# Ledger of designs, part 9: VHH binders against Uncharacterized protein C29G2.6

Target 1, 179 residues: Uncharacterized protein C29G2.6, of Caenorhabditis elegans (o16887)
Amino acid sequence: NKQCRDLLQCSIQKKCVNLPVLSKLVDGKNISAEMYDDIDKYTDYGCIFTTGCQDECNDCPLCLTSKLQIVDILSGEKSSAECPTLMDCALKCVAESNQDIFQINKCLRQDCAFHCFDGSCPKCSGFITRVFNQMCAAGNFRQKIKGYSGPCYEMFHEIVRAKFADRFEKNGKTRGHSG
Below, E stands for the ipSAE of ESMFold2; O stands for the ipSAE of OpenDDE; V2 stands for 0.75 times the mean of E and O plus 0.25 times the DockQ between their complexes.

## First folded at step 1 (VHH)

Design U38 (framework vhh_8h5u_2)
Fold by ESMFold2-Fast, scan of step 1:
Parts: C-alpha cells; sequence; structure tokens
Structure U38 (fold): chain B 179 residues (1-179), chain A 125 residues (1-125)
C-alpha cells in the first residue's frame, strides 16, 4: 500500500478531505463503517480523482480501479451526463484498453481530448469534477445505508486504513495489525 | 512546437552533487495545468521515475532516491529542476525531463511522455 500513501498526502494538501475529521478517526483507533459515512460527508471525491490529485490517484491501484468502475457505471447512466460525445469517447477508450492505464490515457489524449476544444464540451474541467462528485456523494449513486460498499467507499476505506497503518509503523508497532 | 531541454549533467565522484535543469518552450508550466517529472535510464535497464511534481506543488520520490533528490519548479522562469545530493554509482544514467497535459483535466494527463533528449549523469571515481 505504499503507492496509495501519496494519494492520501495529496488529498490532505489539496484540501479534498476535512483534515480535522480524518484526524479524529485515526486517533480513535477503531475505524468502523459508520465512521466512513461521516467522513464521506466531508470528502470531495471529484477533487481526489480529478482536479486535485489525478496523478496520485492514477498511481494508486485502488483509486485507479475505483475510477474505472465509476466510468463503467456511467456507461449505463448516460441520461444524467453532460458532454455526451466526450463521455462516449472516454468509455470506448476504457472498454478497448483492457484496463491498461497507459493505453487508456493515450486513447483519451489522442482520440477524445479534442472534444474539449470543438465546442461540444465547453466546461470540460467542471464536467468531469461534477460527474465524479455526483457518482460518489449521497443521492444517485451512494446510499447512506449500513454495509454499503461501492467503488468510492472501498477506495476511501483503504486510504484511511493506509494512514492508520503508517501511524502504527511510525509508533513502532507491527504492520500485521494494519490489515 | 513543444519541447524541453535538459542540462546540468556531467561526471561527478561518489558523494557529490549535481543540479539538473529542464527549460520548456512552446508551452508554459502552470500551477493550474502541468505536471512535471524526472525519469532516468541506465544501459540495460528500463527507465524509471525518480521524481515528480504535480501542478499544486506536491512531490513524490521512490525509496531509491528519497532524501537525496529534490524536485522543484519555477513557473515564472518556465523551468524545472532536480537537485541530486549524495550521488552513488547506481545513479549513473541518462536523465529525462517529461511534462504533459493538465492535472485538472484528467483527459490531458498522459503518463511517461519524454520530451527531451536527456542529459548524461556519470558517478565514477
Amino acid sequence: as target 1 above (179 residues)
Amino acid sequence: EVQVVESGGGLVQPGGSLRLSCAASGFTFSSDYYAMGWYRQAPGNQHERVAIIYSGGSTNYPDSVKGRFTISRDNAKNTGYLQMNSLKSEDTAVYYCATEGSSYEWLFSPRYDYWGQGTQVTVSS
């Protein structure tokens, strides 16, 4: 989980998460699903996936997997999306690249990025952020229910666990308790 | 025309220091749009990333250089830097500067694009 440490650091530095809430969770030493429901309220997932920490997310396998799963879900819910030509192009890149992030990014740059310039998606940056926030936040995608386990929940759960493990290692405790 | 020019490489003894520079032309480093990294390749090895700085100023390093290398960027001068301290023989490689796309718009942020010809660093006594 070393790869996801940089994502956690970025999320804090870019203020994608409410640091005081995260600190209280870590200090409690008992991280439960109910605590993640509270953290989710103070988390800007669009910031984590795109506007703040895109590169750190792409370097973290759990974050990258969650990002790709959200893109897959969006293929079924096109009715809520802005910029349908850009969305369709991006989903084709994901589908045809066998989950290889290098090929996905190359496809997106060469075959899709120009849609931000051709007038079909004037608010390209804002659109991507809005889509991720809508899919991760309460409402259409995430239910505030005990036991919910979606792409955004699982990604954030692992980031918080990694932070707890890092604290445990720094305090001289064994890594076996980090899960 | 987009390009970067690396400079500052050379021959140094173990324990020495070098500062590499990456000058951009045809585009501007911006805290709003560009990420920049340093990558290296030694003969017989695949290239590896040794430092990256994201548009917001956060930085990352692999364990092999952590604490010895420091990446920075001066957006006003449109130049990136890599300060290398406590150099070891295993740091001998051609060093490349790579930058592309936007951290805000993930569609424009491809990975591992090399824009320059590189600068040779040789650590030998």
Scores: ipSAE 0.007, ipTM 0.141, lowest interface PAE 9.3, mean pLDDT 65

Design U42 (framework vhh_8h5u_2)
Fold by ESMFold2-Fast, scan of step 1:
Structure U42 (fold): chain B 179 residues (1-179), chain A 127 residues (1-127)
Amino acid sequence: as target 1 above (179 residues)
Amino acid sequence: EVQVVESGGGLVQPGGSLRLSCAASGSIFSSDTYAMGWYRQAPGNQHERVAIITSGGSTNYPDSVKGRFTISRDNAKNTGYLQMNSLKSEDTAVYYCARGSDTSPLYFWGSEDYDYWGQGTQVTVSS
């Protein structure tokens, strides 16, 4: 895929893949299941999906699909199959936001939350969190933390904390309880 | 339409434990899109935040209860819990469950971020 060439170039340039070591391990065309742990050891998926090559991954359908599938596997759930209408709504929030993680969160809560109540998503327990994780991992956010490669939902909380830390500290604990 | 019911309060000796439950009777309460929180109020005091849990499961506690209290939720049952261990006389208060607002970053704000409050459940820690 031509769109995915930019991702390959980015992955090499940003050193998301230890290509010399990986090539030495898989110098044959046949990759056995036993080699998957070694491949993963020399591949920085956080770098590919977020800190290094987020834009290039989002523009490469293969990468975007793989990112979403990995999130589903790591969460232990089939989020995309469980609530397809809610997933479509969440992706629309990402696409229509101005790369603003607060706007995405607001959009998800206001425009998509009703899918939990209209019978279209009877298994809503944990689903929004999984959908948000997929959305966050796939998205490009103006508020992202430079160099961060940890869990996407944790990154969201760190961004919110950092943005409001000064305000929270400066105004004191009583800000929310003023007359 | 949305109602919140707290339960599990009671009288306990210092050093004891209690588990509070927060159950919703409305169809729109406590979905996994909302944060949940526990607040307490002793006579003569304003509401004090005790614990917050986000839709994603992230938690936050004030230093007064950190390490002693654990908040959790079961979104499928629209139920929240507060496990209270090593209780002190200072923990005596009416405990309230709150459901978060649709419009704000719920994790870091005060009581104005919460739309729905229960009737409260009394916790008394006394020798």
Scores: ipSAE 0.000, ipTM 0.119, lowest interface PAE 14.0, mean pLDDT 62

Design U44 (framework vhh_8h5u_2)
Fold by ESMFold2-Fast, scan of step 1:
Structure U44 (fold): chain B 179 residues (1-179), chain A 120 residues (1-120)
Amino acid sequence: as target 1 above (179 residues)
Amino acid sequence: EVQVVESGGGLVQPGGSLRLSCAASGFTFSSDYYAMGWYRQAPGNQHERVAIIYSGGSTNYPDSVKGRFTISRDNAKNTGYLQMNSLKSEDTAVYYCAKGEWLRDSYDYWGQGTQVTVSS
């Protein structure tokens, strides 16, 4: 947690998390797993991992692990049959970027995104956004509700806990050991 | 103002050929913003995409028509084409020309369609 404080602060300051909207969503309520799909919608994981807070993420073991697992997902053979040209381009970005997720993300956006428009993957509109905001984060939250906690969920949970620590602590004291 | 007009349909025997045309107005098929596709619907069946061509020239076909159908475009005439060879009875359908914006993953039917009937 101590090593990841700068990441949490960066995520707040760079507005990777829409705090005004999240504050309104949790106002007067306990944060529960049922809220995570809605809360996750207001979290920009691409901003956290790459464009906003790259250095702070690299210095946070939880974030670095989550980021590397996203790279593994992007470099995998999964779904290559649906978007083969895009996947081949993505694998090249991974191979040539020495595991730097910022360079991989830049390569994907500048050198590969046009494959969404060339007929090889007509359903990949927003693919880069979906990898960070839907496939990684939303999928992990849905799987957490179904018993899978994934690294994107753990990262988001730390941000939520840090910002709303008073609510978690108050709820624990009030509802601890009560039926 | 934006529209397409399909033509070239008709009655043909199995094994025959037809060339469909799609004349566009209000947009150009050479635009980086538009893909052009051919879709078909037979009575009682769902819509099926049979060909796509993008501004960069790449094409895609389902296995049901791959090797038999060829999509192309003539930018000077702002017209798209579907060359259909080795036609089968199951190719009988109304064929529609559609455009899709590259910022969207869906296509809008802009034409009224042209009937293709493969029967002996």
Scores: ipSAE 0.000, ipTM 0.100, lowest interface PAE 18.2, mean pLDDT 62

Design U48 (framework vhh_8h5u_2)
Fold by ESMFold2-Fast, scan of step 1:
Structure U48 (fold): chain B 179 residues (1-179), chain A 121 residues (1-121)
Amino acid sequence: as target 1 above (179 residues)
Amino acid sequence: EVQVVESGGGLVQPGGSLRLSCAASGSIFSSDTYAMGWYRQAPGNQHERVAIITSGGSTNYPDSVKGRFTISRDNAKNTGYLQMNSLKSEDTAVYYCARGIFSDYRPFDYWGQGTQVTVSS
């Protein structure tokens, strides 16, 4: 979409996407499902949503929807009496990771997940899963190929597809040259 | 096959100290990947969580033991510890070590047989 073009341009200019590394990964290749874990590793979703491209994201419906869903999940759980200590832990992960979604996910898994098993958050399994899935870093290769479709997954596809449209194999509508 | 084995239990006087150990053995068991917890059970009661330490080193304690008990781990030895200070008669229980991949979908995978702690005069 035309409005999401400005998001792509901002993501490149602000280095929210590591284009030199990403270009090397796709050089001479069609983008297959096996490459997704390598490709999204070089995308800083925190930069796209907040520190780098907040205005461009707000103007792109796909990005704005992804951002609002993440905020709704975090804000909803923050207002919950069942999970205050988990929420405090999650907010600390966000604050200390400089908006890097991959670092936030690592922090959540390593430092906050114990709240799920100590009885302090009865809704915890849903909370952690929702946060991870909506932050685009929880999907492994199997989830991506089995139809995992979170808002961040679609935004990731929009950014990579727009930059490497001729390299995509996953959707038969997009054509590229096989090796 | 992975096993966890507790040691260090025994009889101790009120106000005393005791250190429990939890050793993992079997196939290669990366302690850097796994969380560890200590649980206890007195006769007639449900299992009570005593302490948890995550792979990242974060710790959690219930109010009943906070300030008295300290959980730690030695990743090089695949061993966890529970240092128990200022012991009370109400701390009398069988103590269990649990280890596993700690995530929102999975409880602890491996549990020990338990070690008896008795606090009495």
Scores: ipSAE 0.000, ipTM 0.242, lowest interface PAE 12.9, mean pLDDT 66

Design U6 (framework vhh_8h5u_2)
Fold by ESMFold2-Fast, scan of step 1:
Structure U6 (fold): chain B 179 residues (1-179), chain A 120 residues (1-120)
Amino acid sequence: as target 1 above (179 residues)
Amino acid sequence: EVQVVESGGGLVQPGGSLRLSCAASGSIFSSDTYAMGWYRQAPGNQHERVAIITSGGSTNYPDSVKGRFTISRDNAKNTGYLQMNSLKSEDTAVYYCAKEGYLWSTFDYWGQGTQVTVSS
């Protein structure tokens, strides 16, 4: 919680979020998963990661992705039809977490994130890909994997496969970044 | 920024043991925010996670190393360890220590790695 607050405070202070435009978008309206895509469009992740919010971002890398997953999975009517595997995983997280939103978020991130990269939920993979490409453009990831010089998304794919290596091993053949 | 440095790799015979060390440096390591993990990569293969330990001390291992490898952590020293017993030729790889976030490990701190070679 503290880390998400600190990232938001830094982002506001450094003017990496166009707050006047965001205020007009949400003024008098309820925020839905679809509206969050618009909010993402007005967020400059390169600015956040390079202009002095590096430490806050490093401590809370998942604040925006976590919120998107909760909004899309727990409140979006179309999520069951568009992302059935991710939705089934999310419902299991809700059932296993004793209604603790922190534990639900942790479960979603650790157990369900793979389904954003197996081709079963393009909306989720699209958002994460945009965030990664912005961070990669800012230079953050180039410094973490020595000797890698390929495209940003391929480096991200390598990290994702390392994170879920046991699942790929149990499925026989290692598949690409999307199903 | 936090940096990660691995040490303790080397050449051993099958059935041998090694203890790898992972030192986090640069800034204070946040035990509340991240887990610590060990990954390995053999030539021609993808990276795989061989051990993880959470800030609370919970551990997880893939079947390939379960019962042979033990991960541990000293939060006061910002240091992690991987005890490797009953080493096999298939354990030959470069081993990396990472300060892991949740989700996709996008902000992991990958060190330079340490080579483990199990000769036959």
Scores: ipSAE 0.007, ipTM 0.276, lowest interface PAE 9.1, mean pLDDT 64

Design U8 (framework vhh_8h5u_2)
Fold by ESMFold2-Fast, scan of step 1:
Structure U8 (fold): chain B 179 residues (1-179), chain A 120 residues (1-120)
Amino acid sequence: as target 1 above (179 residues)
Amino acid sequence: EVQVVESGGGLVQPGGSLRLSCAASGFTFSSDYYAMGWYRQAPGNQHERVAIIYSGGSTNYPDSVKGRFTISRDNAKNTGYLQMNSLKSEDTAVYYCARVSPWLDSFDYWGQGTQVTVSS
């Protein structure tokens, strides 16, 4: 998709993502929880959605859907019913960040992202999966990870799994809640 | 309410085949939000993943079953399958079907399991 390729190019050009630094962190090292922190650190979603790449995001259906889902989670009645834990976390980020969009964004990524992947909000994990699949398909992201020949989306699965391993271990998430 | 029900297990001789089925209710396999996986547990061992099919249709298998097992799903019937060929005694285990978080490979929902026994 050319429209979403333009978003990726904008994100790199405007330095909303730091792919050279991300590539350096992966090269010669095993995937770990620290690498997810560094990816999160080098990805500015406020820049992507608003200050840097707003037009490119609005032209990319996946990005526009993400932006609308975040708005829906924060303001929509139906969205709060679908993702109550993520919603409560997001509202706390808004309340505690003094209306600073970059601090809200950082809080969402560091404190609330876990609820996207814990099974409580399938809309969130589904969206993130689609975004990373699109980045992988565009080739720009994959080309920066030296030596990686497996499915691109599985690279992010391993990073996220490592990032939240200790939290899920304490909660018993290695097993389902039925059976 | 979310449930999965496994079936198709049984006793089979080495080299034989079995087809396991996983019927889901309360959610759908035709969603971008879900991966579906098959896991097994033999006595004294931890659970291990033997197959996963991601929301986009791509599949992954560990080397121990690669080329012998095939995972699939029928979205119209909301049913998942595991075709097991060239079975070995080491494949003896209880097999579980689970809804899988694609990022964490953790069980959101899993069924009661179905016993597979491979004996001479």
Scores: ipSAE 0.000, ipTM 0.143, lowest interface PAE 12.2, mean pLDDT 67

Design X12 (framework vhh_7xy4_2)
Fold by ESMFold2-Fast, scan of step 1:
Structure X12 (fold): chain B 179 residues (1-179), chain A 120 residues (1-120)
Amino acid sequence: as target 1 above (179 residues)
Amino acid sequence: QLQLVESGGGLVQPGGSLRLSCAASGFTFSDYYMAWVRQPHGKGLEYIATISGSGGSTYYSDSVKGRFTISRDNAKNTLYLQMNSLKPEDTAMYYCAADRGLYWSSYDYKGQGTQVTVSS
């Protein structure tokens, strides 16, 4: 899908995904549960969905579906211990925006940003990235397997596999027709 | 190194207007969300407005909606804040900030600021 390849390129250029580091971690290896924790560490889902590659994500059906699933999970989330006032504000934005990610982003920037400056959330920097990373991993806490059944699983695997598939196709393709 | 230089502040009466400018250098300006934040004397930083790299999306705090307009000129690497209907509560040091797009409110790069004083 050309649109999803545009998302991949954007994610690399905007450094939403540290692909050079990820390539070293997964190149020629089976992806284990521990490696998924490292992959999540080098993936900024907030950047992919909202702040860096919003337009490219909208044009990629897998990414758009993942965004909507994250919004559904976030709607059910209770106050965070890290930034409870900001989390309460974010949940209000979700509830009032009918789960539209663009309206949520607008609400967050307009109505919630002041919590970063009034002392109620000293760790506001990175909050949205941490929230989206947590939501991407949701549903798999019991099994200790990150990204396998979470809302970002299919999108992330498409991005990673699309990047590596070209290398595998180039090296492994054989022509078998001349018999 | 990234450099941001704010200008355009000054003393103005309530109801007046000012236009702030921020000259950016040392990075690809059009790739960054840009923001205006302010700090009143003896208070914490307060978010004002954000504009996307392309200028296609703008966001404002409730305290300035309908009064302030954020804009940018990517050809000139310059960010603007048009401030109308100024109130004494708008008195603050105003800072230009660059958001790398990695975090919603990570304003890692800010300049020296420009003082706005609104008094009768």
Scores: ipSAE 0.006, ipTM 0.255, lowest interface PAE 10.6, mean pLDDT 72

Design X15 (framework vhh_7xy4_2)
Fold by ESMFold2-Fast, scan of step 1:
Structure X15 (fold): chain B 179 residues (1-179), chain A 121 residues (1-121)
Amino acid sequence: as target 1 above (179 residues)
Amino acid sequence: QLQLVESGGGLVQPGGSLRLSCAASGFTFSSYAMAWVRQPHGKGLEYIATISSGGGSTYYSDSVKGRFTISRDNAKNTLYLQMNSLKPEDTAMYYCARDYDILTGYSFDYKGQGTQVTVSS
């Protein structure tokens, strides 16, 4: 409860939310649980993780374990909910990883990402691309560190090596971001 | 607010061992992935190892795989680096770092002063 409201307050203070839209919706005060789902549409979760709201997010079950929050944190769009295969896979990764973020990302990369490139769910490929972009576009790398190999780097290489590389090259999605 | 205090460095002979410690305060230690990075004199930063928030996952640079082990004690808010089979090339200032972006591993926030490791005959 309080932890989730503290997350929302932190997000407002750090400008990680569309304040003009949000202020009209909730007046920046007395945010109810029923309105939280609408707030997700206006929240930049990459901003939350890079501007100092990480403790509030980690203390909020909705941020780390909610179906909609996990999808929105990774993709920034509720439209990814149209892909049930990715959704179920991602939720199993969260459930089985004891809330360990590196294990969740490893599970997503190894057990979900390649399955979603099989063409059975075109929205799934777009979701994986947005997940990569959201994780990597957080963008305020304080320093380029030689030899680093973390979840973002590993997911990027998996996307590049996908069996649909020729198709993704044509669509500009093989690298998971613009540029 | 955030404070990281490294210790355990020193002078050691090639083939020797050292255990580094990092005492963390000012944040929820158990919620963040942690890393060790190093900087040899006159060179840039080099990534050494990362450990997940719960300790279940570890990642190492190729230069230290099989020689170094990263671990943590969340009850004591302490990060460790066990360094075995030390080489002259391991000589550097070692820094404890918090993974700044919990969903990416490229952004590290370090506030410690570091601990010097010198490997020399």
Scores: ipSAE 0.000, ipTM 0.226, lowest interface PAE 12.5, mean pLDDT 62

Design X18 (framework vhh_7xy4_2; at its last look DockQ between E and O 0.45; V2 from the best seeds 0.00; counts 0 for: pae E 12.7 > 2, grease 24.7 > 24.2)
Fold by OpenDDE, look of step 2:
Structure X18 (fold): chain B 179 residues (1-179), chain A 121 residues (1-121)
Amino acid sequence: as target 1 above (179 residues)
Amino acid sequence: QLQLVESGGGLVQPGGSLRLSCAASGFTFSSYAMAWVRQPHGKGLEYIATISSGGGSTYYSDSVKGRFTISRDNAKNTLYLQMNSLKPEDTAMYYCAKGGPLFSDWEFDYKGQGTQVTVSS
């Protein structure tokens, strides 16, 4: 889908994904949980969906779908049945946030993000992996990360594992993979 | 198995109206956003309308805004597209498309076989 590729490109160009900063942050560093936090910090989905790439998102059916699903969640509606754990977590975030968008975002990123990668939601893990792959390629992460020679998608797997090592161990869950 | 079956297409004069339907099965319809896309002959797919899982939010392309209305009945697992003030430029194959879960890959998840809409005097 060309429109969705255009969205991804826009996200980088408009710095919804702050690639220059991320490129510097990963340069000469080993894979770590901190690297995940940096990626999360410098990826703005609000920018992707609205302020930076609204038109491109609207032209990309699944971006728009995701955006509208978020609206549904914010309205108290349950969304996808394919990722019930993630959705339940998101709904709880909304319920507990008193409509504070900042708190909702924080809750999603800190509390719910793991469910994107625990195998329960392959579509989520696939999406985030794709975003990372674009960052990795555009920012030349493979040449910058110390001691790493694998592909970008494997790089991200290692980053996610580093970030959520304790939760994977506690829950006995493994990271799901999607193309 | 997942199925989307479009219906309601046909030949109509300019200024006329049609109502498309999409019968969904094989998945929890109410859990997913849905969309209508169309493909004019010799052209690419055009995304024209989408509706959230609960139906509370809609979006339209500029080309159909004010003329088309997307709606859904989750109890009947059916998606609708009311098309008013039809123009020759609206001639296309119309497809019902399934949305994905949050943060899905930015690719088409699934679409039906389509229904032909022809607007001609």
Scores: ipSAE 0.019, ipTM 0.324, lowest interface PAE 6.0, mean pLDDT 83
Fold by ESMFold2-Fast, scan of step 1:
Structure X18 (fold): chain B 179 residues (1-179), chain A 121 residues (1-121)
Amino acid sequence: as target 1 above (179 residues)
Amino acid sequence: QLQLVESGGGLVQPGGSLRLSCAASGFTFSSYAMAWVRQPHGKGLEYIATISSGGGSTYYSDSVKGRFTISRDNAKNTLYLQMNSLKPEDTAMYYCAKGGPLFSDWEFDYKGQGTQVTVSS
């Protein structure tokens, strides 16, 4: 589970990631900056973190850490959120739960979900998916321009590493070694 | 067309019981988490209970824990709320709510028209 294989399998099965793009990366070619941009176009990070693969993400320390870091980043930019009342509620759940994901989720269900119906978030459906996708896109842009360590950028690297490891394991080969 | 139709509300005395039903149509009911929410007259919406798509996980607000039970019958496309030991403060319009298309268990995208529950002596 350290290599996030269950998360990778889920991401492929739920179509959170475009397989043709990944195939080009694992053909033994170095990843160019333009290729990273293309991958982000075909990766639904919200699907990976929440709606498609939430359980697999919560079981993968890298994914869980990245998910919680996005919430921390959002606390500094809450004025730009499309659903500010829902976002404020979610941030209070994080603050009161000492980063315990199970307590955060309980708080979100009991104290925040009703904001989908109180008129404060007309586009509630897909809200969390849109938030994660927007933050992941921003993180990748900042990483390229300002050296910002984007949580989603690290998640993508883990997915690529897991797929590469699986290919070598299947073929039983270790190239680049003299033995 | 997507529809959620609540029923089973009415007038009941304190300490009484009611069972609410929500008949779902126009979508694949078994694929979505469902919830009950309520709105007392002149107040905001209050979360009551959530149930996962398969029925294996349930969550309750502290105000109803131990008194209310949420359940579902996926073969009949029906959501239920069994309400026991009713109190005057349970008086509200009760709504059935559906999760979104790519739902996690805290996000909802549709609410029915409701059924009124009144608890009075």
Scores: ipSAE 0.289, ipTM 0.659, lowest interface PAE 2.6, mean pLDDT 74
Fold by ESMFold2, look of step 2:
Structure X18 (fold): chain B 179 residues (1-179), chain A 121 residues (1-121)
Amino acid sequence: as target 1 above (179 residues)
Amino acid sequence: QLQLVESGGGLVQPGGSLRLSCAASGFTFSSYAMAWVRQPHGKGLEYIATISSGGGSTYYSDSVKGRFTISRDNAKNTLYLQMNSLKPEDTAMYYCAKGGPLFSDWEFDYKGQGTQVTVSS
């Protein structure tokens, strides 16, 4: 709603999303895994949650609940049934990283990010998709990215599919296995 | 049928205390973050306290930090707000709010009918 719209505007205005750099990187490019990596690199969620847009995040329930889940993860707590696959992966990252925040962040990005998009955590994928929708609209990505003619929502999902194609294929194959 | 039933409001002197309760039913209470929000008469809604699904993390607005304490009992499906050092500006309708389902809501999904808190000298 309005409060979450204000958050998304703040994320651009405070440069939590580096839209000038992203707009140039995507200009004339096709959808690819590389595009996902660029978007991930130039979207600073710490800025969105705390240093840049704290008040706006606290007013947006989706952002606030996501921020509170991050606090649970960093505290090593397994306290909710929300997004169990992502939370289990994230808590393993914390346990295996000796609470080194740099190593935790790398583990989360490399091992756990897929579980934001595998259907097991709609809150995570929904929040990130809305951040993308804002940068897509504000940066005119539909006019800049080649080989794509659909809405921003599906553009992001195609980018995610390009990034995690191997993981989606492996996950789909294992879904049919009898336990 | 989802229900959130607030109670514990009333008239109190400045500097006094009240304890609000929210009885939840019709959903898996322990799976959702919960919040207290308030609406002073003729004004907008203010989110004042939030608690994670397991109770391990809390947030407070600057207007109530240090005076109010949010808590939950997941075995009893109940959310609480302990309000100390009450001020006239705390006069409002207080609502319990459940975090929204899935992608379709960017706000807390549901609020109860509310309980009135009046702080008057």
Scores: ipSAE 0.005, ipTM 0.167, lowest interface PAE 12.7, mean pLDDT 78
ESMFold2 (binder alone), look of step 2: mean pLDDT 82; pTM 0.835

